# VH-VL binders against Arf guanine nucleotide exchange factor SYT1 (SYT1), part 4

Target 1, 216 residues: Arf guanine nucleotide exchange factor SYT1 (SYT1), of Saccharomyces cerevisiae (q06836r405to620)
Amino acid sequence: SRRSSSIVNALSSFVNLRSSSLSSSRQQHLQQQQQLQQKLDVSLEDLPPVPAPEFSDSCKDFLIKLAPYGKFIGIILTEKDDEFKKNCLNYLLTNCFEFKNDPLDIALRKLLMFLELPKETQQIDRLIMAFSFAYYKAQKSYSKKKGIECPWSNADQVYFIAFSLLMLHTDYFNPNNKSKMTKHDFVDLVHNDKYSGGNEIPMAVLTYFYENVTAK

## First folded at step 4 (VH-VL)

Design a38 (from i9 with heavy chain W33Y; framework fv_inotuzumab)
Fold by ESMFold2-Fast, scan of step 4:
Structure a38 (fold): chain C 216 residues (1-216), chain A 125 residues (1-125), chain B 112 residues (1-112)
Amino acid sequence: as target 1 above (216 residues)
Amino acid sequence: EVQLVQSGAEVKKPGASVKVSCKASGYTFTGYYIHWVRQAPGQGLEWIGGINPSGGYTTYRRKFQGRVTMTADTSTSTVYMELSSLRSEDTAVYYCARETRITMIVGSPYGMDVWGQGTLVTVSS
Amino acid sequence: DVQVTQSPSSLSASVGDRVTITCRSSQSLLHSYGKTYLSWYLHKPGKAPQLLIYEVSNRFSGVPDRFSGSGSGTDFTLTISSLQPEDFATYYCMQSIQLPYTFGQGTKVEIK
């Protein structure tokens, strides 16, 4: 139990950023963590074989076993369409990350500083969908506690916007792309979506996201 | 007008490589995956692989790994599929097709909704 | 790999007939987040395939209402309520829940 508690604290510390009272300090912490993450030159191939879940493992037990894999945990948990690993990812994002007072773009940056983005398309989809559910749950809970209306209609809307922001970032910072997505392109992309409620997001909010994602 | 336009027919010898292009227009190029699907004479449709033009991330069917390479040029909105070490069994019509990257949203129109016209690749001695 | 099997492999029909094509997968196509990854395509020789139905039962934009899809889990059906001359083609189902994406072997709808 004592050993388990120590490992759980290490895992939580690795992925969980303590809430900051000031947005400027939060931005500085996120930038510093991003820089630190980029200095690490370790591939998953360099690590011992990933342990398989045991019959008696809870999500918490399996996440403790994955703690040494650090930034690769997202890749590991999304490798296959696996119910247990989906539950473990949901547990990780709900209990080891703090999203309650984060704008969506900052929360997405926080996710990607601690978890390496998978390269396979279905894995990216699984990761971002799980993130979006955790983010929406945190936002809804926080809004209820403060007695204010949640700015998000549902998790699907969050997923659509989060994925759109990821597309924007990749498109904008790709050195080979000479035709960057403009603010107008981004607003049109989001506002054409009637299914997920992208059309319900105010232009001012989308302008904020565009400017923040494309800044440096 | 949303469309995908492919390069013309190719005739290759066994052991050669072929590179087929697929030029996208009329939509946000980075919002959609591009898949490659082939049909050999007398056979059904076979998925080869796909690419995310946003970042160039690729996934290939196992039997083609090591022989297929997919790339994207966002400046020209063009995807390429190169298949090496060609065999007579690779004779087929090759299609590119787009799929929305936002596939998890209930009610969104996912699936391969826009297709290129096809490129016939003939591999013969 | 998720295997997808269609039945019948071919059928003969007349204009105005009701046509039913079945698709079975080796495992459930339902994702844990509630979406089922099955689509249907129409293919004619010399032309590119066309999307007819996505997410089991949703008709794609511009597709005539005589085409309908149904099913759940591992068993899916495409129905053409009143076959038209332009509907003589090969039909394919496709699963996209797991890589690699896999097509059924096709069902050829021929003139009787």
Scores: ipSAE 0.006, ipTM 0.505, lowest interface PAE 9.6, mean pLDDT 81

Design a39 (from i9 with heavy chain G31A Y57F; framework fv_inotuzumab)
Fold by ESMFold2-Fast, scan of step 4:
Structure a39 (fold): chain C 216 residues (1-216), chain A 125 residues (1-125), chain B 112 residues (1-112)
Amino acid sequence: as target 1 above (216 residues)
Amino acid sequence: EVQLVQSGAEVKKPGASVKVSCKASGYTFTAYWIHWVRQAPGQGLEWIGGINPSGGFTTYRRKFQGRVTMTADTSTSTVYMELSSLRSEDTAVYYCARETRITMIVGSPYGMDVWGQGTLVTVSS
Amino acid sequence: DVQVTQSPSSLSASVGDRVTITCRSSQSLLHSYGKTYLSWYLHKPGKAPQLLIYEVSNRFSGVPDRFSGSGSGTDFTLTISSLQPEDFATYYCMQSIQLPYTFGQGTKVEIK
């Protein structure tokens, strides 16, 4: 059990090591491109059948069983709206990733370096929602420890911005889309959102995100 | 102003296909999902499916899978819904509607805030 | 599929009346992150449906204050505090927590 527990710790250490090695927008962009390229290499259908969780499994136990599936763990845990698998995903994002020192765009890149983005829309939604909750909690905790105001109002606001960044990337780099989203379009998209607090995000922060996501 | 404008009424024979358009204006087209909802005479509202124009991601109600296809043309800010193998029970007014928040297509608490005017599709001999 | 049932199917009311429409779902519409996926729509013959209330109780922009929503879990209510002439219409609730999105059967609010 303790030998298997080290797998979860190894994932966290590897994520932190990768994050610390990113020193420029070019490096971050190359990592994002490498993640997208890797999707083409192996399909989940090429791997052994995914084990079902056993009644006695904790989230940690099940994640250890899923470790060999690597980048597909996100797809596996979001396959259905399942409370146990959702709890396992939350556990993974809270305990195996380090987000407290990351701006949102870097944290999102970190997520997608290790977890392949699902193709089905409902699964993407579940993954990004869970990520956003974990990110918000990490940011709030970090801000409290530093004695500063958290820049994020709630997890829903983080979710809206994270998904907007994902859409910006897809829109901007899709060769079939000949009408690319401009910086002005992106700011308008975010600032017109009165439901999730997108209108509360400073222009400078949105400009930062736009420039980093669209960098070649 | 934010608007969705649909194509005009269609009359089709059983077995034919119909393609209804929904042209968006006044907002960033690729930033919102477009859903299709129909109402048959004397019946309530029925959700058919939706599309994310940015990625072309689609989701359809199971009973329409294999018969419905949704596509988006970003150059003209237009979404299309094509329904094939038409039957008399497909006679209905078809609406396109924008989902208020793009980030939660599959499960959104925010509802569909802007609607097209509707397109009457009549399937008759 | 999540079943959504409205009550009553129809009602007669006069201008100035308080109108209450209920909506019941076969499953909880509460998402794990604290949002409840229920919205209300007004629909008149010859016109497109109009969003009134989203996330149970949030009035959509431009919707008059006389409209209010309440409820939790599986039981929801739309209230019109003082019915106006333009409010005679069919009202629909919709769940959007699971695919397919499903509407209630509608409640027709008629004169008298």
Scores: ipSAE 0.034, ipTM 0.556, lowest interface PAE 6.4, mean pLDDT 82

Design a4 (from i9 with heavy chain M104W; framework fv_inotuzumab)
Fold by ESMFold2-Fast, scan of step 4:
Structure a4 (fold): chain C 216 residues (1-216), chain A 125 residues (1-125), chain B 112 residues (1-112)
Amino acid sequence: as target 1 above (216 residues)
Amino acid sequence: EVQLVQSGAEVKKPGASVKVSCKASGYTFTGYWIHWVRQAPGQGLEWIGGINPSGGYTTYRRKFQGRVTMTADTSTSTVYMELSSLRSEDTAVYYCARETRITWIVGSPYGMDVWGQGTLVTVSS
Amino acid sequence: DVQVTQSPSSLSASVGDRVTITCRSSQSLLHSYGKTYLSWYLHKPGKAPQLLIYEVSNRFSGVPDRFSGSGSGTDFTLTISSLQPEDFATYYCMQSIQLPYTFGQGTKVEIK
C-alpha cells in the first residue's frame, strides 16, 4: 500500500543517515587496519635464522620448513646460484601456484602478491626466469590438453614480456620519471625486440597489457 | 633510426673532471640500460659501468667507484658520465652503448647492440 | 671478477684466409636456465665497436655468414671462414653473466 511504501521510504532515509554515521566509524576502522598492517610489517632480519636444508630433504620438505618465512621464500631460494634451492623454487612455482588459466599480467601479479621481489638484480633474474619457465610449461600443457595452440613461443619470450611489464609498472608509477611511457612507446619497445620474439606479440595483446598495468 | 650520439672531444688537466653526454633517439629511452666502455691508446676495451634511465639505478666497476657518476635526463633522452680526479691514464675514447634488450636487471646473453660514436678525452699537463 | 683471456693477441692474414680467435673465461658463462652470456665485437680505429655474435653462436642482424661462433662453458671460438678486406680489425669477446662486464684483451687481425 501507499502508506506502507511511505514508511519504507522514511525508514530507508533514516538508515542512510545512520549509514553516514557508520561511514565515519568505517573510516576509523580502516585507519585502525592500516595501523595494524604497519605494525605487521616485518623484515627478513627480524625473523629467526633461515634453516639450512638437510641432505635428505626433498624440495617439499624444505619448502615446509620455509613456510613461516612467507613472502621472503623467493628471496631465500634465490640468494645464491644453488641447484637444490633452484629445484625448490621450480617445485614451488609448478606445484603451489596455478597459472594455466591466467594471462601473463595476472600471473605476474599473483606471483608478486605472495613473494616479495628481491632487491639484488641477480636474485630478481632467478625469480622471474623460474616464474617464466613455470608459466610457459603451464600454458603449453594446458593448450595441449585443450587441443589449441599455445600463444607463447618459448619461455624466453615469456621472460622478456614479464620484465617488460615490470619496467612499464616502474616507469609509469615512479614519481621521479618526468616522461611517462605511453601506450605507443610500450608497443614500439616490445615490437623492436629481435631476440626474444617480442615482435611476434600482437598489438592488441600489448595494448591490453598496457591498459591493465597502468589503470591500477 | 636507433642512434646514440655523444658530445665532442675534451682536453683536461690532471685533477679536473669531465662530463660526457650520450643522446638517445629512435627508441624508448627508459626501456634499456646504457653502459659506458672506454679504450685507452694501445689498450683493449674496459667496462666502466651502466645506468637504467627508468629508475636512475647505476652500477660501476669497483676501480671507478667514487670517481664516476652516471645520470640520466629522461626529458632529453640523454645519459651523462662524469669522471673526476682525472689522471693521464684516463686518456681514452669513451663509448656509450645500449643493452641489446629490455631488462630490469643488468646482464644479458645478447650484449650491446647500439653504440655511440665515441668521445676522445685527453688528460695532459 | 670473471676474467676473460683472448688468444692470439694479433695475427697476420691475407684475404681469403680462415681466421680463428679463441676466448677463455675463468668460470662458466652458462646461466642456470640454459643461456650462455658471451658476445663478440668487431672494432676498427675511428669507429664504434659493432656486435657480431651474441649468446655464443647467434649472428647479429646484418652480420655476414662468414662469421661464426662456437663453444660452451669456459671455451669459445670466433671463426671467419674467408677473410674479406673489411674484416681487418680488432675482435673482442665479452662476458655479461657477472658484474663487472669484462672483455678479452682483443685480437688484432692485420693484413700480411
Scores: ipSAE 0.272, ipTM 0.660, lowest interface PAE 4.5, mean pLDDT 83

Design a40 (from i9 with heavy chain S54R; framework fv_inotuzumab)
Fold by ESMFold2-Fast, scan of step 4:
Structure a40 (fold): chain C 216 residues (1-216), chain A 125 residues (1-125), chain B 112 residues (1-112)
Amino acid sequence: as target 1 above (216 residues)
Amino acid sequence: EVQLVQSGAEVKKPGASVKVSCKASGYTFTGYWIHWVRQAPGQGLEWIGGINPRGGYTTYRRKFQGRVTMTADTSTSTVYMELSSLRSEDTAVYYCARETRITMIVGSPYGMDVWGQGTLVTVSS
Amino acid sequence: DVQVTQSPSSLSASVGDRVTITCRSSQSLLHSYGKTYLSWYLHKPGKAPQLLIYEVSNRFSGVPDRFSGSGSGTDFTLTISSLQPEDFATYYCMQSIQLPYTFGQGTKVEIK
């Protein structure tokens, strides 16, 4: 993976601060800061104006400039169908996240703990498509190094399952929805997709994902 | 049997609104996108927009933004398309169509595989 | 918006003829995951459109093998190897890689 110490330190620090492996004093301080920020309902519009990329910026340079925006980086990089920002998002997901050892549901949670999910459908699409490509690439590389077969057929299959997991979460935790998606409903929805290879995912794997997404 | 059945023909005056229904059967309604496509006399097919019934996510072609609204009723497995401020140029056959990919967003290589029979909307004075 | 253009706009053919319809897009329809977001539809007056081919070359279930699709990037072709009476129709290609989804203007295949 290509790493920049400055970007990796900034973004890894943010990721590490969200992990349970921090020292107790650092974890306590972080929890207090996160709790305060939640109370304040901080949004992107409450922050300083987002810098535009300079002509001479590499993806690494621009991501360093965006580091202070933290959870909003995904929203910023997906706002428009822009080649440079798309390349920056791909760089971020390839070099600043580690997905090789993660099942898809855990990798998706890791992504969404770090990056706020956009509200616009096209932005969600850009974010999750880039994530799915990076995840598939990491899984394929990991499987090859371990001498085992990759459980995923292609990035499109990963993309389909990742969105199915987002749909499950939205459906299950929406208090206005009185008829929650059952495990059987979820398996049926995924297995009904012959074109993306959803039908190829074993029931045991889908049961695992259902139980993990719906558990608290 | 998988099918989409649309409401009947409508005749409207300029400035009125029309609401066309599309009732789904034979599949899991909330798992698929429903798109709306129209064909005006002598014209080709024109995509209007789409809705995912689960989550209620919608996307509209820019020229219809502000006068088109798509909604879904999961209790009746029915999608509605309402078009307001009707003009003579809106005279067309309106189709609903299912996109096979089950996601919160639109965009797939798999095409629109099941179509409603069409609803003729005539705008005249 | 992604512009999609078909050629010809119309053609006259006889039963048994080989028919070729071309579709060109203003930008590549190839997604970074290796899928190309192009489909073909058959439409007859008074009937709903029917999906013929998705992802450039995949025949939809029940579509006769005389229909084939090919192409890559920005240039695509629909071929009917031996035209049958039920094939006299208007054909549309569609891109679904960018919103809004856009159709070609249509190619009308008329009896000679």
Scores: ipSAE 0.015, ipTM 0.521, lowest interface PAE 6.3, mean pLDDT 82

Design a41 (from i9 with heavy chain S54Y; framework fv_inotuzumab)
Fold by ESMFold2-Fast, scan of step 4:
Structure a41 (fold): chain C 216 residues (1-216), chain A 125 residues (1-125), chain B 112 residues (1-112)
Amino acid sequence: as target 1 above (216 residues)
Amino acid sequence: EVQLVQSGAEVKKPGASVKVSCKASGYTFTGYWIHWVRQAPGQGLEWIGGINPYGGYTTYRRKFQGRVTMTADTSTSTVYMELSSLRSEDTAVYYCARETRITMIVGSPYGMDVWGQGTLVTVSS
Amino acid sequence: DVQVTQSPSSLSASVGDRVTITCRSSQSLLHSYGKTYLSWYLHKPGKAPQLLIYEVSNRFSGVPDRFSGSGSGTDFTLTISSLQPEDFATYYCMQSIQLPYTFGQGTKVEIK
C-alpha cells in the first residue's frame, strides 16, 4: 500500500541519516557556535545602510557586498518578494552551504547558526522555503550518486517538516509558554497534514526529530 | 464538534482598548491559522490579520499595524485580538475564523471554513 | 494589494431563479502549486459568514449542490442554479494568494 511503502522508505532514511552523518562532536560544535552568536547582539539598525544591488551585479557580486552584514544576510535577502534577491539566496544556500551529509534537523541548525531567523512571518517563510529547496536538491543528488532511494518525496514535504521543527523549538524553549508540546502532540500535529505529506512520515522518524530538537 | 466561541459584546469609549477572545474546540488547535475579520455597519468584510497558534506567529493588515495585537494560549485553545486607540469607525462585528494550514505561513486555497459567532464592539462617547 | 471586485453590487431575484455573481481580481490567483486561491462566502445579518466554495469550484461540506463555482486566473463566477428562500443573503469572494487577504465588496441578493 502507499502507507507501507512510505514507512519502509522513512525507516531506511532514518537509519542512513543516523549511521552516515550523526555525530556528538558535530552537535557539540554547533551548540558552541550558537552560544557564541548569542554574545553578539548587534542589530541590523546598528550597521551602515544596506547597499542596493546594481544592475550589473551577479548574485555572487551582491553576496560579496553583503558579507559584512554576516548573520543578517538572510533577513536582507528576504526583506520583500524580489526575484534577484531570491536568486541570490538560492545561490548562497546551494553553493556556500553543504547539506548532503546532514539529517534535516542538523541542516536546519547549521542554517540558523550562520543566518539569523527573520521576525516577520513572510520573511521566515521565504528563508525556510529556499532552504528546503536547496536541502531537497542536495539530498536527491546525493541519493542518486549512492544508488539509494531519497528519503524525501519532494521539497514541499521537506519545507513542512523543517518549519514544524522550527515551530517545535520555538514552542518548547519559549519561557512564556507553560504548556509545552508533548511528543504525542507533535506526532499528531504532523500526521494531521495530508497536503504536504506530513502524514507519510513514520512515528519513529518524528520521535527522533522531537528528541533531538527538545534536547538540552 | 468543531467550534469557535467568542466573548460577548463590548462598549468602549474612543481611545480605549478592547480584547476579544476566540475559544477553539473539537480539533487540533495548532494545526490551523486563526484569522480576524470585521464588518462595520453598512460595510463589507475586512480582513484584519491572523495568528498561527503553533509558535504564535502573526501577520496584520498594514492599517492596523501598531494598534492590533493577536495572541494564542495553547493551554486553553484560545486566541485573543486586542485593538487599541479605538475610534468610532472601529464599531463593527468582529469574527474569528479558522484556516487549514498548508504551510507554516498564512495562505491556502481552502478558505476560512469555521467561524466564531461574532462579537459586536461599539465605540461611542 | 490584490484588488477584488464583484458584480453586480446587488440583484433582485425570485425563488427558483438562476443567479450568477462575478468576481474579478487585479492579478492571477494561480499559485505555483497549480491551485487557485479563491473562495466564496455567504453572509446573513446577525450570523457569521459561511464558506460555500473553496479553490474556485470545490463545494464545502454540507453546501447544497445548487451552488457552483467556476473560473480561472482573474475571472470567477458563483452560480446558484435554483434560488431557495434561505439563499437571500450577501455573497463575498476572497483571495488568499497574497497578504493582506482581500474580499470583494459583496453582492446582495434580495427578494424581487
Scores: ipSAE 0.041, ipTM 0.568, lowest interface PAE 4.9, mean pLDDT 83

Design a42 (from i9 with heavy chain Y57W; framework fv_inotuzumab)
Fold by ESMFold2-Fast, scan of step 4:
Structure a42 (fold): chain C 216 residues (1-216), chain A 125 residues (1-125), chain B 112 residues (1-112)
Amino acid sequence: as target 1 above (216 residues)
Amino acid sequence: EVQLVQSGAEVKKPGASVKVSCKASGYTFTGYWIHWVRQAPGQGLEWIGGINPSGGWTTYRRKFQGRVTMTADTSTSTVYMELSSLRSEDTAVYYCARETRITMIVGSPYGMDVWGQGTLVTVSS
Amino acid sequence: DVQVTQSPSSLSASVGDRVTITCRSSQSLLHSYGKTYLSWYLHKPGKAPQLLIYEVSNRFSGVPDRFSGSGSGTDFTLTISSLQPEDFATYYCMQSIQLPYTFGQGTKVEIK
């Protein structure tokens, strides 16, 4: 309903306001706040049981019910290969996030600022695939509106680069990893991938991504 | 250039554990999943599981859950597969294989492009 | 689990023959983002498996053009247009759209 949509609209406005207006300083402040909240060791098990969707629920209706779960919404919607929850995740990423004017690394940071990365491999895949589709749609729409060529060939190419950035972040900041991926390693790894269009991304852009992901 | 080299043949008694290594060279080790696949005598290929060395993320076939462990040592670019509670049915050649596409956490349309030479594990009383 | 079934289980052929192997999956291998997760492998005794075809129809680097893949959804085919002596081997298809990854039972191509 219109009344019940106020929570989803408020979340969308919050994401759009915070994300699209982020400067280096504001981005750092939001990252610090996120890290502080995570330091408090709040887990999904500490919250009330997750409500099951009702037969009459739209994606919007279910997302309103999930609003109190905040950062865990991504984990909840990717728990299994479920068509309804997949549609809800796609709705969330298309309508409640603003990606159109973002470089991919900034868009990925926006996603992970508001949604906790799942621990299960298939859940991570579902989340990042859904994100990549939503990002590609937003980029293509924005490019058409501005009369410029879209820098992305398809959603799979976006997924390839997005996961490469996630992998780079994990590789670089994981204390158990004794041999960090160098800039040269990253650029070569991504630019030599002819299967997913990594070779179509200029080396200078990949160098930009490396520097920004590892700078934090 | 791009190569996976496995440890040598093992002979184990039922109930023992075996740990097979797979050393990668010629590519960015943390950029690719490594999967383990076995072939028992007279049978086809069977997928066991895989590991992403970057995050240490693992996925195992359900029948091996609880008795298989995959680990990665990024300092030596080596993946290990340990299989415990061995049975005679575990007698097989075990292969490690690189997943072609780095960005599919759960699956890849591009298959497994580089394979280790195989390690024969014989379980006999 | 996604089940994968090959036919035939074995065949006898001569050098120069056209060979066709089929692979059927219990579920569609088409991902929602447009890729089909089906690959083909060649395996010889005492050797590691080798990737031949990925994403249904794409030949892997160095694979001779006599090998071709086709199909969609649940039905896939590997064709060898003119069998060579080195092609006598067992062939496997694999689905990788869903965990666990599953192989077909294999098709053994034997000398007639």
Scores: ipSAE 0.275, ipTM 0.668, lowest interface PAE 4.4, mean pLDDT 84

Design a43 (from i9 with heavy chain G55S T58K; framework fv_inotuzumab)
Fold by ESMFold2-Fast, scan of step 4:
Structure a43 (fold): chain C 216 residues (1-216), chain A 125 residues (1-125), chain B 112 residues (1-112)
Amino acid sequence: as target 1 above (216 residues)
Amino acid sequence: EVQLVQSGAEVKKPGASVKVSCKASGYTFTGYWIHWVRQAPGQGLEWIGGINPSSGYKTYRRKFQGRVTMTADTSTSTVYMELSSLRSEDTAVYYCARETRITMIVGSPYGMDVWGQGTLVTVSS
Amino acid sequence: DVQVTQSPSSLSASVGDRVTITCRSSQSLLHSYGKTYLSWYLHKPGKAPQLLIYEVSNRFSGVPDRFSGSGSGTDFTLTISSLQPEDFATYYCMQSIQLPYTFGQGTKVEIK
């Protein structure tokens, strides 16, 4: 179970996120504060050396060993293009996160609340790609269970939109950027993508994403 | 209309620096990587490096490290490539090109779909 | 670096001919998430390069049906089914899975 996992205990803010006594606004502020605090309180260099996986380790075994590293698990599992660590990341995202009821922007925010975004660009790509596959799988399974069409065409489409949201956030909140991306720019950027199906996403959905990502 | 428009031809002496501009229009500038590719007379295409205009992240081919600098100005939707300590072997047509997908890293299965018209840089005494 | 080699370096052909150009990489271009990072470009003197094929076999917008790409792993082919006068040009393959991006040396398609 997710509740009984030591990985869930490392992601203690999950309990607070699930509380029905908190409004969405309070949960958003809590998420932002927790992300900022997590980044500033402790660096990976301050923790004991990361253990190497043993030949006999399952993904679950290795994730249990990584539990004390909490917010850094994403950074650790994406450091190199490694099949075992990729499988461990996929296990984490599939079994320890709940995405079926989340719009993509909320699911991405949930991911980044608990896992610190890597600084190296290849690591960011590995993390967001793995997230996108897990999210798509959850959405497809949920839609099948409910007898409705999945709103997402494939994992690559999810990946494209997830990166577009990260780029919007980076562009909008970068103090060195004098020309911020407008809502019109964001819609045009996404709709110009004919390769991953960004052009298939309704304008109302993109408007929703833009307003949520750029909100204070 | 999606376009990349480059600055005009340059003639430089050995040891000088050259700065080539690439102005983007018709798309969201910060959504795409811009790469620089050159072709010397009688040679094939050579990748120099790329820049993410959104983050400012840049990457260069090893042989150009220390001589090449790429910058982006989001207020004018313009990418610059500056090459210093010019030698006769740097005589080439320099192209800027857009990477077709939004990405935090260099690397795309979609290729470079929009190219600038090219800038001839001649290094002569 | 990932090395990319084309063959032949040049070929002579007539309008209406079927032309094939081969590209070999020193390492697999298949990404761990299932996409192959290989593209083909057409280049004419005095003009910018043009994207023809991306992700091995997908024709870029506006590219005529006579152009097709195939292959997997380390071996790739560009085929022009019926060569037209405007197709006399130099063709390049490019890998984009690893930095630095690398182009093949080019294949010049000349009038016979």
Scores: ipSAE 0.092, ipTM 0.618, lowest interface PAE 4.7, mean pLDDT 84

